# VHH binders against Outer membrane protein assembly factor BamC (bamC), part 5

Target 1, 338 residues: Outer membrane protein assembly factor BamC (bamC), of Kangiella koreensis (c7rcp6)
Amino acid sequence: CSWFSAKDGTEDIDDRYMKSQQDLELQVPPNVKQIEVQDRYRVPEGVIITNRNAKGKALSLDPPQLLLVGGDGVREDSEQSHPTVWVRHQDTPFMNYVSRFMMQKNIPVISSTEKQISSDWISDEDEDIFSQYIGSYNLDGQRHKVTLEIIGQNANEVAVQARNTQSQRLVDDKWVTMNTSKTVASQFLNAFLGFYDTERTKEARERILEEGTINVSLGTNSQGQIALIAERDLIAIWEHLPSVLEDLNLSVSDRDQSAGIYYFNVKEPETGFWAWLWGNDETNAKVDMEPGDYQIHLAATTYGVSMTFKDEEGNLLDSNLVTKIYPEFAASFKSRGK

## First folded at step 1 (VHH)

Design m9 (framework vhh_7b2m_4)
Fold by ESMFold2-Fast, scan of step 1:
Formats: sequence, structure tokens, C-alpha cells
Structure m9 (fold): chain B 338 residues (1-338), chain A 122 residues (1-122)
Amino acid sequence: as target 1 above (338 residues)
Amino acid sequence: EVQLVESGGGLVQAGGSLRLSCAASGFTFSDYYVGWYRQAPGKQRVVVASISSGGSTKYSNSVKGRFTISRDNAKNTVYLQMNSLKPEDTAVYYCARDSPYTDLYSGEFDYWGQGTQVTVSS
């Protein structure tokens, strides 16, 4: 029944989810500060203003739909006449995400170029692309044509603009032209931005799970204690950790597979006549730690694996020490991930 | 409402094969990672295989090379083809969905099926 047994453990599978389900105690994700402060995945809320008139009926007014901004990597371009955002993007053609969005949402396309895509009629009857502001206004029986266009680009960002190019209302089973709306354009842009964030998050998760380079950063474990966060699954970190410790001239003394603990020893540096004479540091620890016995506690998290360092008595190492040894551990893990 | 319904379990002799199916409803199936998990009596539930929205697959070491996970987004169904079955594969098999948002704390793991029993005799 071992936590890492061949029957229960996983080589290619991130077991974060099993550990998360079993732990209902207070847990803080390693990246909670960035996530909570920036709130990148928050859906913009429409504000409903309710006024009561002389007849006692409620009048519901919705302000124009706000662009999904204020997260990390998306900012509004307020100088443009149409809804426009600058999106952090560097690694692939941006229009590939626009094309995938149109395909996933079953939005019919009239024309597509390297910098612009134009929809055919999008109806609110079968697709929920405009559902949030439809819920605020009764927009039943409307259809719209929209465009997304790249209007600017630099080394780190792409500017994407949405336009509502045509709108119609259903009257007596006939489509009649109506005024276009920047609210429709903003809602369409927001739907795309939500899709974009979801796709990039999926790609990041796939990258972590593909057994690529092991990236290690400073963060916190589920209890808010300082830890090294490895962006790989628990099985990969468990399997690579002995080699990492060996690279750093640290001796593995024991391991507790069920508890997820590695025990290791920092040897006394070679001193005395021969070490003084020859200057041999080949066997000395490559991390600046006091000689003694230590523990590394591994736990799966939403963002990877937390590695929490403790002394032989089970006390946490202080944050200055963990910060000091982090670069050598990170470098060793990075070399083992390929 | 979110529903996941497993089927295809049964009794099979060692060395045999079974194909499990999980029919999903109440959500946009194609947007989610879906996985197969198993639980033997008195043991915790452990992951067996997972498949991403894009079709990338991952397997536990104990089943790698013997099991194959696949999905049919048009039918909202995920499959687990189990070959070369061993007595130690005996368990209740569950399917579960995961959120595409991996950098937020998620309660999506509460969406599990009822399970399907697989028993492998020696």
C-alpha cells in the first residue's frame, strides 16, 4: 500500500490530485500570492444598477462590459476607439490561438488572414459566447458579426482589437439591422481572453507532465512554510532526488517512501594536513550547510512538488539558509530533467 | 449537473483483457483532463492513467505498456483498454475530471463516477 509503490505510484502521472483530495486541512498553494494578488482567471463582473420608478417596477441598467484586464500579462489600450488589449506573448504565432478559439466555440469564419479573422453571424440561441451580458439584458433573438485583429506587436506583447461589425434583431421571424455595440465587441474579446488563458494553462500543465527540464523555484508548501517548488510530478522528483543529492556531495542515509521523506547527511569538510596541503574539495558538500543530518519532505501540490527542508530533529530550516542553498539545488535539478 | 458513469468492468482471468468506458455529461467534456483511478479494498484511491484535452496521455508505472487511455469527444466518452491483466489489477475503477486551471486551488476532483468493479482471477 506504499505511497510510492510500483502498484500505487506513478511515473508519468502527477499524483497532486490524489494528495490534494486526501488533505482537507489548511493548504496554501505555492503560488497563492501571485494568483490571489493578480487574480488572472477572474471573470469580469457586470454591475447591475437597479432603479425603482413611479410604477414600482425595477429598472436594470448594465454598464458597458469591462475588458478582462488587471491580470498578469493583459493590459487595456484605452487610446483605441474599439476594445483593445495588449497580451504578453512571445513563443508562437498569436493568431493560432484566435483560430483555435473560433473552432472550439463553433464560430463560423468568413475570412482569415495572418492578422485578422472575421466571423459570420453568431447567434445567442445555441452558443453562449455572449451569455454573461445576455443574462443581464434580454438580448434573445440577436445575432452579431465580429472581428479580432492584431493591430500591434513588440518583442513581448501582441495588441488584439475586437470590433462588432454588424448586428441584427429578430422581428416577426425576420432579421432586421440594428446598431453595433462596443459591449458586444468587449464581451467577444473577453471570451477570447478567457479561452487564451485556459489554453496557455493547459500548455503549461502539459509541459510540466512531459518529463522535460526540471525547473525549481523558491516558494511555500501547503502549510505556508518556505520550500523549493519543483515543476514536475512527484514520481519524477522522487526518482531524481538521489542523483541531485549525489551531485551536491550529500549522502542519502535513508528514505521513507510512505511519508515522502529523504534523509541525508552533510559530511564534515575534509580538514587537516592533507586537505590543507592539497586543497582537495572534490568530496566536500557543494552547498553551504552545517555538517549534520537533514530531511527533505516531499509533497504534491497544485503547481508541482514542494521540497521542505528540516534538521535531524524535524525543525524547519530558516528561510535564509533555504534561500542560500536554492541555486545549487535548482542547477542540479535542471541538469537532470532531460 | 455533472455526471460520470463507468461501465465495462467484470471478472476476467489473468492474462485477459477488458475495456472500460466512462460516459460524461453536464459539462464541456473536450475542455477537461480526464483520468482513470482505482481503489482496492482497504487502500487509498490511486491514479492509473490520464488524458489531456489535447489527447496527451500519461500512465502509472504499474500499467505502462499494458493499458491504453483514449477519448472520443464527439461521444463525451473516455476509455481504458486493459491488456495482460494481473491479479493485482483487481480494484474498483473510477473516472474523474480535472479542471483545465492548474495554477488555482481546485475542488473539481469532487466529480467522480460511481465506479466499476474489475476482478482478475489467477
Scores: ipSAE 0.000, ipTM 0.110, lowest interface PAE 20.8, mean pLDDT 70

Design q1 (framework vhh_6qgx_2)
Fold by ESMFold2-Fast, scan of step 1:
Structure q1 (fold): chain B 338 residues (1-338), chain A 123 residues (1-123)
Amino acid sequence: as target 1 above (338 residues)
Amino acid sequence: QVQLVESGGGLVQAGGSLRLSCAASGFTFSDYAMAWFRRAPGKEREFVAAISWSGDSTFYTDSVKGRFTISRDHAKNTVSLQMNSLRPEDTAVYYCAAEPGYSYWDESLYDYWGQGTRVTVSA
């Protein structure tokens, strides 16, 4: 079972964090690279436009439109008939970000539910939402209604789909109904994703800088593998991890700070007289893991620090196991913050 | 009219296999997550397996992991449950259900339900 796409921290800042070992406070790099949208909106060379509007101007040809993919925690769902992405998310209600996006962009809302928000008319002249220019053509003189809807969810991801529900074009100074477009829906979804990424990055940076409680979520590392994401700087996570492991009755066996690795052991449960005498629950591991030796690999990411779990041989632990142990690790880290 | 029609139920010996199918109509199948639930005699309804609207994610209850496989066919608007290594404890009426894709194992969130198909596994 695949739970989510693992596209976390494509920009690798690990080396900078590791080299800052002598600094008491770590600064998050100021220039975080945004997901880059390829210019795919241009009409291919040699394409003939045969349609015209009432004023004799050429009508826009729908260009190929790519969804924002290959960035932190976003993957396209190409099986859907409408533009759809799975976004890494689990903290707050996802619709809160959709609502903030609508408010910040001054997009009028007709209706809103826990799963769906519907806009009133939005002009395609808004370059922040829609690409205005496609080669020699522009989308000016159109207005659209769009919806964003949560159509799927798992433990680590939310599937959000965009639909262009109504479209009109200005003809002889009157709005006339026209066919809806997947290009419009994709542009709107891309605008939201850019906003979402910016907001989450800002929130993560603010949490890192506050030195408050250490929040841990399920996510992915820079290689797209399942990991726990701690919203704190690398030095702080490195310093707190031994106490977290001890709290969970896990024995630290070694550590390699330059590589960002902690080695730990899960002991076999005690039985017999000692279990009877002391109740055994004070020494047994507090996480449901097979006895043996394990590794935690730490790396800096856009959202903080990724903690990737591996067995003694260096093989990734399966996603179901990581998901199962996550609550106890999250609770322990939360108690270790300021 | 929304309709979910199950088929493939029957009597099978322990250790045998059975394939259940569910045909969906009256809604946009590709927008919905699909699931199988079952109700054994004298017990409450329980989750068995689910598949996301895209088919990318599948979920199983612990007692059937490794034995059952859920799949979907968007061209035929069907969801299937391949049941292998059947046990007497799998005896139940199996129900196909559809939800708009936001929580896969929470039965309260399913919009549409089939009538059920009976599976009997003899010892």
Scores: ipSAE 0.000, ipTM 0.096, lowest interface PAE 20.7, mean pLDDT 73

Design q10 (framework vhh_6qgx_2)
Fold by ESMFold2-Fast, scan of step 1:
Structure q10 (fold): chain B 338 residues (1-338), chain A 124 residues (1-124)
Amino acid sequence: as target 1 above (338 residues)
Amino acid sequence: QVQLVESGGGLVQAGGSLRLSCAASGFTFSTYAMAWFRRAPGKEREFVAAISQSGGSTFYTDSVKGRFTISRDHAKNTVSLQMNSLRPEDTAVYYCAAQRFGIVYTEPHEYDYWGQGTRVTVSA
């Protein structure tokens, strides 16, 4: 499900239809051209020109297709009418992170419960530069009220939903009511998820500094198949694996937290101009693997966490290949636990 | 860690074509909106073209509509600008930019990451 700017409560149906046309490259037949079909992802005939002396956004039409700003363990819930994500969380009350986000970003709170927090007006009256997590709001001349609410929970995940409850714009020194926007809600949720990821990373690092080095050895998973065994808990390995993959110049393409799977890509080595500019060892994968798409399946074991490598079709990688790439993975994990 | 590197600039005669490329690294490319901006000698940066995170929507400033085409390749983490029917007025340094929420803006200050730029000179 995509999020983008809308003016009233019926826009999500139109948004879904236009998104489908965009994804399918659907064209309107000549005899249907009398029916006005608006491409909400396109710039109007004229590009919107903002005042040069005011900071501003011209268009808010095409927010992230996936809510991935929060990093590890986040998946979108497209069944909901408001921006909603499921976040991997097991250790402390989730609302503590919401409260800390509001406090650290100086966002005024009008009400707070164990499952919901509501902001007062969020505005940029001083036109100050915002932090990276909220700079994309463009609050100059606008103000919004938002809520974050826990709408669901299971053993491994918490569902958090954002709503833009009230919006106003500044006209001739007076605040005038304007339509709420799912784009504002989505941007706010993404800003929170970015904060959450940073806090969790900091907490994981503090825990690792206390607990020491992450040791990785060759072993087997519960099915007797070759795997890398990390001598830490599942949460720590899940949180550090993206950084490990980045250190090895491997791109994370997707993740399925409920199934414990990371999807990653091994790129074709850079050649020609880019190889000259960057140097091959700076951009190429640090592990000897054929270019393509791969999977890492994580599972808790008696000895820690098993990491089982598979190709794009879900077939196991052979033991010789896993043995060959093991040293680089082990070295990267070890550096994450100091 | 995060880098955007432009290439493909050069000197070309009026009516000619150039293809600019921007290689992205250090972030999840597919979740960002990508844009091209330019700065002509003695002028401020202006919007040229943008492409949505999915690649399904493209946006152009009026002066380049029908002449320039923006595209992206998620497998290679690149965004390209095909420039046809070039005019002397297109002479500028061209910059690649990324916006983390996938929202298209025409204002430069709304973009999170920028390349160093590549120079395009169109002779009369």
Scores: ipSAE 0.000, ipTM 0.099, lowest interface PAE 20.2, mean pLDDT 71

Design q11 (framework vhh_6qgx_2)
Fold by ESMFold2-Fast, scan of step 1:
Structure q11 (fold): chain B 338 residues (1-338), chain A 121 residues (1-121)
Amino acid sequence: as target 1 above (338 residues)
Amino acid sequence: QVQLVESGGGLVQAGGSLRLSCAASGFTFSSYAMAWFRRAPGKEREFVAAISWSGGSTFYTDSVKGRFTISRDHAKNTVSLQMNSLRPEDTAVYYCAARKGYTLYSEYDYWGQGTRVTVSA
């Protein structure tokens, strides 16, 4: 009910109730009342979305189009018989986003393959559905089955196609088959594209926030031996060290988490005609160390983690060598997003 | 075999506090990001909070920022959610989830069965 701007009417509640009862007796044609009751279930007219302030769309007699088509990174493929778009994508398996979309919307899945996911009935009767819409399409007593499929791919783009495979409408408490709709398929695809854009934006934000800087300095371990000191907890350094070694073109050969040891290999420099013809400097170790097997021993300290370098036999590396390679290790620990 | 077992759910009055715990087994806990999701009656699943594999980064949905705190204990292979200043709209089944890697907003690989939280007005 609307806001009550008049005086409070606590003493008049009974009087209003009695007047309503009398009004009911004066205006009680059964057929007229049934029509009025049905009409009240459709008020207010308008679009109710998960976030009403975000989009604001009026109900329309015109078929909805793909709202995200024409934006950067998405283009329509009008040559296909079913709604299809090409999406700029090249870094991760695309179907993971489709799977997450189905999961996030609590859409029941009948089948899932590497290139296609098929839904079970999508209905406003589902106890887990908060929205009455597929994209901008009001379900309004309908239920639909839809599929999303990868129909093509190139180096920069993935083609995703939506199909509405089955549709039914509720008539006198019975589900009756109705024609499938390109509008339903288009709005389902549009809902996915909106999810995809939001998810990619969150992932970009997460990457920026997760790219913490790890400060590494020269110091000593608990035994007074030269070591690199990383100003993070032991688990953080343990998990990050492989990417540091990879950045320096060093190969992890083994690891022992209980002892806190990483074993790594410094490869022989590329020689011969390959190195002569193409230089091959990009595959050689970025630290000035003799080829062979080495160890990094990690230990928690009051101020972080000590990283002590040893040779294959477990002997400490010279302090001069550790000092020499320190800048490259420190730079790699500070690098973002690797 | 991966298992995530939630505990600590129950009935609490508005303004009260509750601590949820999730015990993890069957995988290298220290290599996985952990998160809490919730699903209220008649609503879709919602992200609540996440903590990186190292514990160095935490992220929260806007509706719980300042009220909820996520933490992890590598020695016990547990992740916890401390919920303060609870509101009736926090009523939901809370799920513990795990994913391998450093990113927090991607799909989660493993899920617990959930623990129910009911906040009375």
Scores: ipSAE 0.000, ipTM 0.107, lowest interface PAE 21.0, mean pLDDT 72

Design q12 (framework vhh_6qgx_2)
Fold by ESMFold2-Fast, scan of step 1:
Structure q12 (fold): chain B 338 residues (1-338), chain A 123 residues (1-123)
Amino acid sequence: as target 1 above (338 residues)
Amino acid sequence: QVQLVESGGGLVQAGGSLRLSCAASGFTFSTYAMAWFRRAPGKEREFVAAISYSGGSTFYTDSVKGRFTISRDHAKNTVSLQMNSLRPEDTAVYYCAAVRYSGYYTPKEYDYWGQGTRVTVSA
């Protein structure tokens, strides 16, 4: 079913909502879902990319609609003789990202200082620098040396400049010196800016995963069996689970890290005169489970970690029981993620 | 608290193979990039290989590229270096190192270091 809204004369709340939603999406940082869509052609605004079919021409690539990259906080410094951009950057040393870029792309390094990194020869066989996921720059029989240098900085921005310092081409199977190119320098700078955007986005995602609360939901494991799903990595859940069990007054009796199993005991509630006198024994299990020995089996999934509950013999606990104990486990895990 | 323990070093003939392993404990292994460095007698520590925290990216020094392979196992908290076609110039003490999130190629940037394992390649 469809409803026709008047195009003119009526203030359609749906049209206002859609415009407001699109504006909000354009102005917010990338979220975890958006971060997972990595397009090698996505570059910040103002980045110069050399058109592979045009000598000496520079082309700025806009990010695809609904995608945000690196905060789009990149602007060209047209006053410089070499390709230079100002990148919005705060907090960590900027040169760390340049070093990571050289390392990740296996770019051979001749020298590195706190403000400058110089490459050794980058050949046409090393398409990671000059290739993109759609097409590539053909540099058959050429090799280049390039540098990235911090030429300025303030509280919110760093100016990074690329230089093509040496170039050679193959002539009759011999390397012959050729003129350096601002095109090569621009391609190298653009490759770095794409890396920088991806790295910053990844670090923001990892920070959210590390600092965020541990969210636990009801779901299924890879075998379709009922389980609690924790939205963290396997190692984090393994490390936090003993504290969660202790908070619930459940005693860890054994662990098998290789198999991903925690063994725990639910104690008999205190009975007799003291339980009658106090009525609220602080040592009693906080979950409504029969006294006995239990297992929690951990496994990594696409959405986090599955925690599958089993009895002493390794048989699955009833889905009604797992649903019943879920709120207390979820509350305990949520308090662990700080 | 934090420990990196190397193993698998030894004596091998030129052209032979060795596998080095590094067992990590006391930190969240999955958030750390891991690297191998080596130091020959009378020389400074040099970068050999690194693997990103996710395992999706690997890095090698030119002299070992195509001969060495770095890998990691998050379930076992280990990083391994498979060393093939060994040469006398590969003789060194090999060190495992960890740095949070992203790898670097300079020793000063690494947070944690192992004690080293000796590799001797005879001519």
Scores: ipSAE 0.000, ipTM 0.244, lowest interface PAE 13.7, mean pLDDT 72

Design q2 (framework vhh_6qgx_2)
Fold by ESMFold2-Fast, scan of step 1:
Structure q2 (fold): chain B 338 residues (1-338), chain A 123 residues (1-123)
Amino acid sequence: as target 1 above (338 residues)
Amino acid sequence: QVQLVESGGGLVQAGGSLRLSCAASGFTFDDYAMAWFRRAPGKEREFVAAISGSGYSTFYTDSVKGRFTISRDHAKNTVSLQMNSLRPEDTAVYYCAADLSYWGSDYSEYDYWGQGTRVTVSA
């Protein structure tokens, strides 16, 4: 339940990103999932927060922890005493992403190893990490020290744990110790996972550019409809698609760049005696489609470009048909990179 | 074992630029994080900048952010420090350091050190 998602006309960037991730669930490219927050966590039912004098009186009550999205790319390890996730990762040293996150957020680092990074004091005014605490009290500010640590690893995954190691609040111009919070650790971990997802998406695109190939996978568009997903920008796919169609012996009949639509024709195959005698496959379509007119609708997504196939009337093609033609399109695109 | 040799030090006027290089020899350069430290007369060795083993992550002390840039050349087994907008207070002996796993600001954690190269910034 996400009633906070407005019914207003345009989605913000975060809402579009989340929707795009869900629509691309069948896709095989970078599959790090966006972190999802429970609606009720925004409005805790009956929770009273009394952090100011926690040390000498009734304990500071933390809001319920954020739920981390489970899935192919990220899964929660709920058996750990501190917030922990398993993240799909197998190429570069994982701690490089942690280090870049710390630097981008201007978080001071007091130590770093191949398995752990420790921060110096971070103000509770850092909205990217601690937004839920901003303006909560009319007393002096708070500051926290946090760590991210690799606590486990297998061939395909890395287990990352966040800890809030020290917390202080400002009282009479002096920093005094306060209780550490798993909520602070969860917010920090969630901020990192969002950063990690963005970096992995950028690296996937840069790899495609460096390799000089265009990788195409089977997935879904922003509406959840079956589509081919090309891991390049919209301009590159637009420019290469005519050559791909021509290689597949499909005739481009029209194009609408503003709408992102290519119109193409599948010709009747040669069935005469001379076609059989010649062994001439030069003019026959290389994809198993009924003769007729078709459309390809292109749309930019977070992970690349979706190519949605439609018939002459604008009706979606069957998922079985799209799956059947996918290998030939993928092979043709792969040869177009450079 | 890793041996580190610094070069590029010299005399430069305030506002000028200087590029330091550190050549690593020994076993596996690409596995080691690299850092630059400096020591002015009468002061303890202080952190300047570090770069992770992969070269993707960098870390700087506040007084040099925006002025200094650390980089690696994996083909040449070198780490470099490009120093711009130099100030008299940047005058020090600059040391290259390496460690297999650590690339933070604590000099005592680094296993390998060069002999240093002197940088003098005149008014």
Scores: ipSAE 0.000, ipTM 0.104, lowest interface PAE 22.0, mean pLDDT 71

Design q3 (framework vhh_6qgx_2)
Fold by ESMFold2-Fast, scan of step 1:
Structure q3 (fold): chain B 338 residues (1-338), chain A 123 residues (1-123)
Amino acid sequence: as target 1 above (338 residues)
Amino acid sequence: QVQLVESGGGLVQAGGSLRLSCAASGFTFSSYAMAWFRRAPGKEREFVAAISYSGGSTFYTDSVKGRFTISRDHAKNTVSLQMNSLRPEDTAVYYCAAKPGLYYTSIREYDYWGQGTRVTVSA
């Protein structure tokens, strides 16, 4: 049914990822501000490793595997003879991420310094580190030693290089030395980059949650419709929305958590004696919307939550109206947290 | 309560030997890397030797390679530094340090430190 090469499988997965990213960009309406996303370390996670989930094992290839650096903040250094990437990094010692990667993946370590870490033997049957392909008799029963090293650094970037330092194959129940491979080094580097992206994304989200500031920008939902994008998880936005609506003098009339919908009402402005007595400004909506019933539809996005506004019948609100009310919603969310 | 308690320091003649021990408590010893650092009179703290959490990997600064041996005993929750062929320049206060996971040569990476044990090597 299928005999896949390591290179073909990796290229297909990488192409699919890049295609998806391009399609997302093309779906943004021209008259809407772009989504403010801080995902600069977005590297395809597990893309090389996922080929092992195929039915059987793919063919093993001799040529070096391409580095998968399709995300923002990672670029290949093609001037080096070994797989090398420059990674955008400023916050903490970079080797802390290498250290955590080795620990989390249970990779044995034979030496470690401030700029270099060397593994002990890693079995090629480790699906989290090495890809296996249909018909791969050459990769089956191999083990490798690899090294990650910081070979350069500037104010915004760290250059990390991978080397396959030793390789052996199992022959008649004995380990026999074999030639090292840039493909093995590239696979190991890609596994680390996927881990790094995941850790940095998690830390960025945790930092935003801890800071108690909810940043809201104009953007689009998954259907290309105008929406407010909040840089928090769905649970946090669901929990804070009632307070935001209350701050804006908007009455929550219903909620449907399974569908992710809040229903709210904009009251008629008060006039006459009671408006004079109680203060018209204290009860009137703080957003310029016509009196009536409205809906906010929440959906998870790549980084945060989309909030799509609709009228009582479920029709989209005009983009000019959404743009007009955005500043007041953004200000109210910014004051929320904890 | 995490504690590292060093012992075994003292006065020794050049060419002699000393064995330093560090007793660890209050954490899962088998998941922590252990290291020895030293501070000589008038100098900054420097790396001496480290051992991985499994005990399968060791690393030494060039000036002590072949003379010092780091080891660990999981049953006793101890790390030891066997110092042979001691030189006057090995005179320092020796510190035991621990961090979760992998060892580093950088002082700032270590979470827990002992109070130090003094080693004096006479000419």
Scores: ipSAE 0.000, ipTM 0.120, lowest interface PAE 15.8, mean pLDDT 72

Design q4 (framework vhh_6qgx_2)
Fold by ESMFold2-Fast, scan of step 1:
Structure q4 (fold): chain B 338 residues (1-338), chain A 124 residues (1-124)
Amino acid sequence: as target 1 above (338 residues)
Amino acid sequence: QVQLVESGGGLVQAGGSLRLSCAASGRTFSSYAMAWFRRAPGKEREFVAAISWSGGSTFYTDSVKGRFTISRDHAKNTVSLQMNSLRPEDTAVYYCAAGTFYVLPTSEADYDYWGQGTRVTVSA
């Protein structure tokens, strides 16, 4: 029996079918095609193209450009002419995720380099890659070639850009060239970003079990407060913390293992003529924090261990400060895992 | 800052279906992880399902796995919970929740914003 059959009598059967179609988009494996019933988006409702004594007004058939952006690790690069995002990423080769994405979505690759991968023809019907959820059914009978490229990188981020390089539409059983679209590129980039998020979450959970490299990300603790999340078990993080603090020229002043708290001191920076003349990198803290006493509170989480920073009185540190010191802590933990 | 409003609750017979929707206000919706929690009469609030900011990762409690589906629509700023094969023990007030940065999907405390709840009653 057909999954789209009207098995429940809703007052708006067409609307019910569309909701079922949308729900199945999340659940359907990449290798399973969905059935499309409607493709009504050609002209916005209430607009009529007429031919009186003047030419009718041409309407855009392209959907609005949409790019998924996550506040926890993805930001748009609006300076680029093609859809581009900066993705929070460290250590592992970023292109490995691009390659896995192409493989999982069964996208044929015609060209691959260390910083760029180009697809062969991708049909919207094959993998639903260009779906904007409800708005993408109007892409039926189209096929596109796309490229993902690393166009920039820094210590914490990788810039990835999508381009739609070729497009065709099926007309009377023949493929006819059509204009490329930034909307197609944006939808493809969004599909990759969704895949990337899924892979990163999976890897974070697997790393807890493997006792390998210690990866640290910015996140929240069980109270919803900003924290560093280390992808190892609590015992391993507890044992590695003293070395991390030493790397950063932070002095451990006390520890409470039963409560999961490390107490540490940020020394007064050596200032004045001699510090300026000789340098002070050997003794000064490598993180930009006010001199004083601080606490790190550890707690086990699903993704590893949360490390919450507090001042001497036990008050939570400002989220901007935690974000600022995160890179140095992450780098130090990375070096301790191997 | 996000404001969440749930809808779609009601009375349904055992074996029936309901679709809950959560509408988020503001233009930062796509940056949040979203979840559904529920509180049955006389019990504490429990995790039901969660979806990541991109929609690429979903999580379910064992008791609803295979029966419930969480989804999100960035164009409409909504997150939905499709509930199939409903049982009397699914009777509860269902809450939509949103969190920023990295969240532990099942941790109530990791979500910063909560809706007022929508009531679901499943009769035997």
Scores: ipSAE 0.000, ipTM 0.261, lowest interface PAE 14.0, mean pLDDT 71

